# VHH binders against Protein ECM9 (ECM9), part 2

Target 1, 377 residues: Protein ECM9 (ECM9), of Saccharomyces cerevisiae (q02202)
Amino acid sequence: MQSSLPLCREFFEKITAYLDYHDFRLTITANQPSITLPYYVDEKAHSIELIIFKTTFLSLFQEAHTYFNKTFSDQSGISNENIYYMTVGFLLTTPENKTVYNVHEDLLKRYFQDNSVLVIPDLLVKEVRLIQRLLCSSNNRINKSSSLWILYRKLFVLSLDANTLVLPDILFVFHSSGSQHFSNYYCWNTARWFYDNLPYNKRIELFNLTKRFCFQNVKDCSSWSALAYMVCQQEEKKTDNIRDFQRLTSSFNVPFKINKVDLNFQVQPADAFTQELVKWIDRTYAADWPPYLCLLQITKFNITLRIEMDSVLLTWRNEILNFEENSGHIKMINNTPIVPEKFSNDLLTSVNFAHFGYKKLFLNKFLDKNKKEQSDS

## First folded at step 1 (VHH)

Design f3 (framework vhh_8fcz_2)
Fold by ESMFold2-Fast, scan of step 1:
Structure f3 (fold): chain B 377 residues (1-377), chain A 120 residues (1-120)
Amino acid sequence: as target 1 above (377 residues)
Amino acid sequence: QVQLVESGGGLVQPGGSLRLSCAASGFTFDDYAMNWVRQPPGKGLEWVSGISWDSGSITYADSVEGRFTIIRDNDKKMVYLQMTSLKTEDTAVYYCAKDLEYSSGYFDYEGQGTQVTVSS
């Protein structure tokens, strides 16, 4: 009955020990104190940091992998609890191992059909907490793991069972994970999936969170692409996300039905958002491409919005001409505005070349999109 | 119609090098991020590398960083994957994938892929 996986179990217990409203951070460090410690918990009034030393992390890796290998060598004494703890060790150290991921997921699925399969108190609560904390960790290998983001979607579906009170803190997770890893592909891909499957009131919250994140992270292409998606909505992608959700509810036998009315509500009218984005670009003097690409993506297939852009195009063209008359012609290399070397140490002028350069690039691409629309097929 | 045609796969020894090519057509190539994705035997699809529309942003999976280089040529509508220091675990079918939007995270798998086998 004693655990043959002491580190895997210990880390599961430590990571799941604290309440979700606390600021929880998981850190892996090579800087080990002179005293040999497996980990350190830095508990403050409003934050908790679990610091795992690199040597201990390697020991955790070895423990999980050794048990996995022994299991395949037909050793007696395997239990579902030990298999579960072993899979937790893999999620922490080797989340890309699909075989072990599938074992972890199958155990969860079996548990929710028959609670006798795995004797772990409050398993759904702890599993949600574990996966959220892994996704919010500073470790880029973990926080961008496609397997962990897929598992998070599945945990959300399991949480929709009317007999549970567990709701994933999706807004915190997207903000935290997005902040830990610049342009976190799977984070913002998962945000699109949630956007398509959440009821209208929660979609408003996620949209507003994504918009605020983008305005604070001008260079983050992944978050800006997700924002453009939420505004424009591509029916093909939306259909795929809804089908995925339906497949998950069926596979877990969750008696949940999507409200089709909620799925068709637009959070913010595309014209209203387009006007807000143009004003934001002008007010902040945006000097990075992602906001302009978002504007381009939103307007590219909407004839009404393209016509409404005529006044913006005229204003921006005049601004560019006035700037070039005073500062010289804006040169572009690989779609990037070039700041003349004489101005490289002048921060304001450098920002101006970038700002008007990206407006110029936007105008060129916007007009090019009009020409390509004339190809008809 | 979007079309992606991969080529350059083959059998190579551990430590060897190989260059994959992807020819794109049916869309405005320089408006989209391009990616390489692979499927090892018995595993699901694994993202390998991505390159922005202007080559200004390039990212790699941890397993290939320092060994693989992604390159694009917008004039030729080509994306390449230069692979060096190949390992047996790099054995997979490699697919060229277009984002449905710039860095969106949704991939179009329009080609049949190209098989890379790393074996002695």
Scores: ipSAE 0.000, ipTM 0.125, lowest interface PAE 19.0, mean pLDDT 79

Design f4 (framework vhh_8fcz_2)
Fold by ESMFold2-Fast, scan of step 1:
Structure f4 (fold): chain B 377 residues (1-377), chain A 119 residues (1-119)
Amino acid sequence: as target 1 above (377 residues)
Amino acid sequence: QVQLVESGGGLVQPGGSLRLSCAASGFTFSDYYMNWVRQPPGKGLEWVSGISSSGSTITYADSVEGRFTIIRDNDKKMVYLQMTSLKTEDTAVYYCARDFWSGEYEDYEGQGTQVTVSS
């Protein structure tokens, strides 16, 4: 009994264990424990955290790399199962290695053509669980990996049938990954892709999660951009996402068709959302640009909303004038409102300079944006 | 935007006690392993203690084990370091860190809090 990839296999098995736990966390830490264990398992009633020490992580890297080199120089003892475990080791340690990623993806494609290619019990279920848990890890190299997010889309397609139509915990994955890395571009870009391809009930859930996340994470440009997209949904980008989905279903030999009735349902009317966002900005004294950019983006493609903004523009203009009369002119540098040094220790006044500064920036860009679109007609 | 704000540092005599606090915002605090790390004058960063997301798994550097206690309050989004039997060697700027890993520069943010142990 000699294992060629004991660490790669062990971590695959550990990460994919615990079917009844949806909240599984993977943590890689440089801490120096007084004990010599390679990892800890923190098991609670509804959650599990697997904590891996850096020295063990480096050993995993070395094991995977050593085997990768062997596959090119000596093919003795090479099996598809060992190649798979090696690729898992790379996904954990170097997720942006596209050569190894391509090998991993090819094995999955071959498995769906002939399940004898990989003799691993419940492979698809374990693969989905692995990738979800990697995307929920605290390690920023893993949770923002473009390759892992692309693989997650492919796994959604591969899971698509009458019993596995939607990936379990997809909402948790976006919330967790988004929370772990500020402005996680690939996370929120993937959320846009899922929004275009999910059935209506799951689109409602994803929309509500994205909106809640944005209101709790005012500075996150990526989540706010995704929210704006979900509200206004650009036809060209929607078509691209649908075509990509269709290409993937064809590529993996999974013939699935989207229900057209579900696809055309609006989760929240754009006018209702716009009114909610304006009220939220006013109530919270929003002092960061992303909510204002979201408002600018959602009003761009709707003539009725642009007209309805007239009262908001007038109100905000009057508020800015009143503030400037009492506190001085709001200075802008590279589209950022500057808080005068004399107010730097006055939290309320500092917030007000930012708040009214971004309202001022919004008014200027809104007027320029509408004028430009009218001139393009 | 991830923010970690450390406080509670100060000047203390050898054998004394001090409690450091870290207030977290801009991320789901209950999802992260939290660490305390320190930087003595003229030296590199040294890991001090860590606590899992639930609080069930706690680890300490050999130099502080038995003297320091790490605690977290997920409802308040706080992590604490209770320091007792302080030594001159404990003099450092103390930082709160989420998932401290040498491959990532953004794993922690904070101004730190100065602890000085002197006679």
Scores: ipSAE 0.000, ipTM 0.169, lowest interface PAE 20.3, mean pLDDT 78

Design f5 (framework vhh_8fcz_2)
Fold by ESMFold2-Fast, scan of step 1:
Structure f5 (fold): chain B 377 residues (1-377), chain A 120 residues (1-120)
Amino acid sequence: as target 1 above (377 residues)
Amino acid sequence: QVQLVESGGGLVQPGGSLRLSCAASGFTFSSYAMNWVRQPPGKGLEWVSGISGSGYSTTYADSVEGRFTIIRDNDKKMVYLQMTSLKTEDTAVYYCATEYSFGSGSFDYEGQGTQVTVSS
């Protein structure tokens, strides 16, 4: 029979279609007078975009909320399929609604225990695709939703025991979601969780993706923090992420067991990464703090890096002194290098003040941190 | 019905080389990761190497890294294990296994196996 939630069902079907497209984007945009359609699909050779106009988005919101209110007063004609479609409407419009999120998760959990609970073809495949595409959307309320990122972890665990090939394109999701929202905390926090629980080859791929993203997004504190975490051995946090994964596998009765050798294998040695990062900073004239903070964080976990860092510190100190002799003292306000007024319209000199200013800040903090670490050892 | 047929095993001297083959049928080969696992005499199964469905990504156990190479040919529905610098501890029955989610460690099928003996 026909669904009582035509918009919720329609968007579920549209978002979960297009099997041949990995680059699928969901965009919610203002109504354009020249376009009378409620939504449209912009299909290109390598990408597809579902564009939903604001008035249609509001209609979807209204449809989902009206049905939700009906479930409290009139329980006749209510099916699990309709409740599922209603929850999809909420995930699209108000993913922060914990009550409806819990209903959605409960239906999925019940389905994995008894698949007769929801009669929706290829539900696991479509659910994974739905959540991935929501996380890749341009809507900041959706792409940074903590509930959706937690659900993504659960879907990953559930997909391990499926006999249908539904592999989350984890790398695309993190790259796309990270690109859609500057410093997406939940995105990069979830990347740390996956890093600790993925096998060695997938950890290499995720590490390389994270490193490439950071080098292209110098100002993104969240991605650089994740990169520092992946380089460092932080046993307490790693143990928590592994324990969480094991708890989820047990709660869903997944028979899978992770190879311990893979879990403990180091992707890139801290010394090799430190050398790469220093060279990158020098070559690019990095003029933002996150790469320098990453360098500080990774040196905390390897005392033998001091020998290599001594030569870097000497080189950087000489560069700073030479720059200041020619351009004047670098002034810092609240850990930010200040460009003198006379150079405000000189792009190259402004970049140099920022670059050498952050090198100066790094030297000061590194020496203070090095003294503290010596006391703590 | 899924079928995996391993071949190419035999007796070799330490430092020698062998190429193992696995012929697959009964499933969409390019949609599954492929793995090599081995069982040394009197021991349990040990994972050796894996390759993604596309062949882009490969992974190896620490004990074989730099000595073994995993390759697949999706048109021929074959996966291969090129073994070099063989050691006596590489002696085992080698099995081909499909994997639904590459890197999950959950193997859907095991092949019939091929014996590799490294001895002087």
Scores: ipSAE 0.000, ipTM 0.120, lowest interface PAE 19.7, mean pLDDT 78

Design f6 (framework vhh_8fcz_2)
Fold by ESMFold2-Fast, scan of step 1:
Structure f6 (fold): chain B 377 residues (1-377), chain A 121 residues (1-121)
Amino acid sequence: as target 1 above (377 residues)
Amino acid sequence: QVQLVESGGGLVQPGGSLRLSCAASGFTFEDYAMNWVRQPPGKGLEWVSGISGSGGETTYADSVEGRFTIIRDNDKKMVYLQMTSLKTEDTAVYYCAKGSYEYDFSGYDYEGQGTQVTVSS
């Protein structure tokens, strides 16, 4: 026969095709326009979306699991290619299955030791595309998979050739994954790792993407934490790239090239970013904590930036006093500004209570002394 | 070089309490925030709690605030997660995660092998 895993193989081939599309989306939907279609490809000039219908998704699940069960009862017709396609089906339907993920990674490990283990043309390039596109999935099981995010880092280290790993794909992965799931912890932690390991020119683009994303997603604690890290990294600590590369590739038993990224290059000076963030907070009347926490993380323990904040602190204190004179005292409960009931139907005034309340919380936390600063004083 | 060893997981009944421990080595412990993250069965990794390098600042996910407490002992190079009023939804593998700087509450540059917490009758 040709293949015992037609759906698993078909989706692998569809997801890893389309070399000209960096904006690739994978969508699973309950709505099916035609019962005869297993999936739909929505191809546009600069984007492509693979829409998998729920019935087809369930068939894919069944095909992969049936083959998995079969491998323990009957070894006839088992090939490494079929096992690989089965693991792809699991990554699409049950990415949290650690047993099958380990089988997938082991096949890649064996492939790097002996390319004849998997007879799939350009497997590394296709594997990178597969994992990138899975991480852009609308399915939260896939885009939050810690195993897939770690594999993405391993694949990056194994493919440190600019011709193999395309920056527009990387940027779209973080934008798409961040947008598909609010506070996608692993997504933004991986963005931090890429920031440390990308060449300076590409780090600028990742930093700008992260900053833009944060300004558009004010409540997203994970992206704001990543932004604070990127600003502070240039001032606080260098990453040991060589050891990290060795750690990530050791499971593949593949030698790495000893190339170290120079972390001394500034993407944006911390003082310039601090000024931009303060102005953004003031202009937007930011009414959520993450921007203020980011500002606190950047400025609280940097003596130069703390001194520069003196004028901001005075301005914000005066704004708070003026607001309280006109609207009443801002009450805080569990670090959250409380809107008085008399203003609950006034959305503008309630937003202002949150805005000035978080400025008040920021002032209180900024003026607190830590043990290190008290010792240095 | 960097090593994080979690312990204290186990089977506990709903409403019970459990304390997780993480022993750290291979880095200047007090210079880095420490975090607890968890992975429930069939779900992605979720951040639970963080504590600053000095221990002066703590933060929690909404789902655990008021029930969990993160503590660190810089002299012993230990971080703890005190869990109370445990729910079946708290069932997960819990990982200790090293932040990349002193105030990195939600990020990590290294995580341990994890410890299993199962909340059931």
Scores: ipSAE 0.000, ipTM 0.332, lowest interface PAE 14.2, mean pLDDT 79

Design f7 (framework vhh_8fcz_2)
Fold by ESMFold2-Fast, scan of step 1:
Structure f7 (fold): chain B 377 residues (1-377), chain A 121 residues (1-121)
Amino acid sequence: as target 1 above (377 residues)
Amino acid sequence: QVQLVESGGGLVQPGGSLRLSCAASGFTFSSYDMNWVRQPPGKGLEWVSGISYSGGSTTYADSVEGRFTIIRDNDKKMVYLQMTSLKTEDTAVYYCARESWDYGDYEFDYEGQGTQVTVSS
């Protein structure tokens, strides 16, 4: 079996199949049905789910690692195709293995310089589909893998001439990966990278998806941080993301440049978004910190917005005082609103303590940041 | 060059305590809020705790509230996480992160080694 990787190859082909489906989900589960199966394909009208059972996943792990340990230690009887399939097995089972990730990336880079290196039909299209579907998987080791998110950026650059990556797929990846893993740091960090490097019209769609996701996932710190970034964009981080994009285009000899004029357009003005977010907080009675942290971050580097917040600060201060007159002072211990023992079994009052407590925390932190500016004056 | 170096992790029994340390360099430490985030086996990054640039204000995730304490020393350019009543669910690699536009301001290309905390009996 040294020259054959049947499971690695089979899963590569299964994951890269179904060309007409945008909603493809990969699930790894210990819950086997009454019939023993290696995997199951749940095909619906507009979606496909590939369910890999834990026993088969372990077999895939063993196949890939056995090939790596035996063949790469001895360097005998290898083909580039088998090396590729072996690396696919690692991406599925142990994406944190940087040695094998580097082998995978090196093969792809060599392939784009000389396509005779890998005799696999439509390799770029299949590679893009593979990585997108891995990032949409339910397996948290895969969907949060920094190596896979880095590879996704590289595939985006390589796909610029091939039209392989389309915006709906990119949007689905961020939505699906974000939904599969609470506070998926690398997912939303990669969304910021795409935001900085996409043309204006495509940035609008990514911004709208990010905003909608945040409003539906109030506790997700990573998505809210990405939203804050997209609204007011920190120039240092934007410069780093653009520089990284340019480095990748040069490394892969891709003759593509983003229109510099587009990079200067905001998707939503910071003041308009600030007003929308304040109204959203008030309407939803937001009782979780991330929306308030987002508001804090978007005002951090904008003196005009900080001044405009005076009316919000007065309104929220009055709301806090009115609540405290009826329910007692909101005590903050280590920046967490404390619900008095007498109200601990009252869900509505507990939510109100969280809501007004986080407004109080916002006021305290906003004033703390304002004092920094006053001391710098 | 911004650098954050974590230390203090190790193997501990359930109910035990550990103190994690983070040494910062390459930026004006006293001007930034600092955070601790963790990555449990098989899971993504989870925010754990935050502390304001002055040290006057701290925030905790529900899962660690009452058990963990975040502290900073601006003169030494250090941030600490005092962990008590550790649970097996606290097993993770712990990273310190600078607050900016991005929660924690933690970039994968400049990611430190982190410090491994293993809680087992």
Scores: ipSAE 0.000, ipTM 0.131, lowest interface PAE 20.5, mean pLDDT 78

Design f8 (framework vhh_8fcz_2)
Fold by ESMFold2-Fast, scan of step 1:
Structure f8 (fold): chain B 377 residues (1-377), chain A 122 residues (1-122)
Amino acid sequence: as target 1 above (377 residues)
Amino acid sequence: QVQLVESGGGLVQPGGSLRLSCAASGFTFSDYSMNWVRQPPGKGLEWVSGISSSGSYITYADSVEGRFTIIRDNDKKMVYLQMTSLKTEDTAVYYCARDLGEWELTSYFDYEGQGTQVTVSS
């Protein structure tokens, strides 16, 4: 007896086989004529790499798509288990196919209400493990997939049911996915959603992880944008994220218990964070825009913080003037500081042009947002 | 800013050995496949070797297979090229490069280093 979806099923089993590993890598590589193996698994002490050759990956794509086409015209011999494995094949090869994503989600909803719908042992545990490993994979098409991040939110909601007791490792997922794809928009947008819906102790952990990640990844606009959001939370967006959580809870047609948490508790006061960020910028000679944009975003609508910035603005203006007196006027092209040719081989001066250039850009944008005239005399 | 800094080049006689090093910074090194490419005098770029993000999968150009070995150290953010049995035809500027492709080891790359000169002559 031959299975109808042998590759889809096999990869599901390989990806979900190992319980205690966080470091799982999915590698797709060009097919070499001298290598005839479809894939191999490199298992080390605390890491697993599933290496799939391009021709095998194309076979997986064909297997899943062929079965999908069959479901429209031939309803004989179609099992829910095979439909599930087909959807796994799509998540691996074509994660943004919304039609197949909806089929996958529907099967999970029906299974949660009636376990007889899918005869797969430990399905929810394996599903959480599968999706986490895909989001943490090195494949940029998979780790930034909006559909997979939406599914991860839904799995989190399902995992809140006390009868199942399946808990996603969200902190590892955000760190891993953020590290693998520069400015991973859906990763950090999903972090905002989790921040608004997590209990207070987990919000502290997520905030601290995001802040640490940002300080280590100065150029990452998406993580810095998420950090700014977490500090100053816009009520409209917070309300939207909470409504989305409630909608997801209802859409699965299962009873969920919502933990009572203090949703009004701030992880770090905005003024304390603002002081920390200004000191960090000055100490590190930050020469990239995202920290400055974060500072601009957190002060934009907060009158108290804008007043507290007066001393910082004066200090930074004096620093810029002193630098320009000694090194020449800082020129900007498309919001980027330009290093004069005579200093191009001077690393310290080049960094200073970027540092003071972004301080200058910050001052200009900050003052444009404040209609109140301030005299420098 | 993504930076790749090559070192270890120099003058060697035919049949000699040389080890090239590449120091990476400004990105999560362990998430990217790395390549060595070279440019002989008056010719275009020629792909030499590639290594997957974990180090588990390695490929070589036919011209260097059995003579060159690529190694990476993810903790140190280094990739190395050990060259043996060098030929005059191996004379080139050698660059390390970060693989861009959706398929690992596609021979496409988005960043190249400054290069290091290898000259093989008597």
Scores: ipSAE 0.000, ipTM 0.123, lowest interface PAE 22.0, mean pLDDT 78

Design f9 (framework vhh_8fcz_2)
Fold by ESMFold2-Fast, scan of step 1:
Structure f9 (fold): chain B 377 residues (1-377), chain A 123 residues (1-123)
Amino acid sequence: as target 1 above (377 residues)
Amino acid sequence: QVQLVESGGGLVQPGGSLRLSCAASGFTFSDYAMNWVRQPPGKGLEWVSGISGSGGSTTYADSVEGRFTIIRDNDKKMVYLQMTSLKTEDTAVYYCAKDTYYYDSSGYEFDYEGQGTQVTVSS
């Protein structure tokens, strides 16, 4: 009907139409169809995949940017609804544009003060669906956007405070986003924040998801950093969640009701996790640093765990000595084990140089005489 | 206006299997996590299992992990509990429970209605 932003509006409507967050996938593909389709919806009983073709994606980009330029130079005939749809087009095509992101967030802030500013049914629910599905998209520019991850936290807090029936499917979001982009820093940093603020049984689920993800993604330093944080969080001084919640909601000028979740139970005892991680390292011949760094981080400030590591340290020291007697001295460059050229075609020996090299690096760092930090309260 | 109707209980021998069903009405089913809780004879309520609104996330009490499976069908507004390798200790009245939180299943705070369904495991 002669809308100035027909594509931006259509994709907003398509992305937000489906209630089952877990089964919704947004895919952008370079494959051209044999017939001219702008997009394809693969709809099953409980799963939806919206597939957008590159040509249509470029048209969406063009529509949003043309409208932005018009709004900048000519302010006649501009509505808040059209500005909102334009910002959605930018979030899909250029999520790194901070100016347009700020316009998007400002419209939401104004809406929370005066619902007549945006005449869009169920806006908060649709906004949560939109942001969540963008973060789960196959587009790496979108799924690692720091602005979208912070907005996701803001929407979560607003959902709690506003007494709305909005249910973010956080476990699916973290698994999907983490899987779509290697070492997605903002994804796993956000998982750390959710871990601090979720009810106990959800913290168990998030911890177990993070642990399984790490065991399947040995090289992902961001997910392993999050796992180490989750193991240690109850032993460290608690973040001021009330002030953080107030800070996040104050940007929306919404009255915040204090809703601090304070569950004083550990998800998994640190000693039990440490034993599991050591056995996993040994069984898998882990040949990448992140698991070892995780082990180092969780034992750093726990004297009891450090004592319990004595048997592991002895075992690993003997394994290293035995390996070096048979294969030669493990050389390290910039904390990375070097595989001798003569073994470059021997995959098992190459893996063993990395495995025992990182065990050696762990031993050296663990036995570092800088014990000053262990007295910190 | 929330209504939950449980069914599928009965008498079963140790090592047997049962499938419990829960029909939900009066709320937007897919927006809430659902739980199964039980009350053994002479004991308080014990949480058994939970499933997220989407069905993508499940959680179980240690005592039933690996033996029970929770499933939901959002189109039919149904929750199921598939019980295998049943033990005498599983004897209880089983209740379907709607979560009270705005996120996935809490496992601790919920509403339930109806009379439940009796499961008796006898040797």
Scores: ipSAE 0.000, ipTM 0.111, lowest interface PAE 20.1, mean pLDDT 76

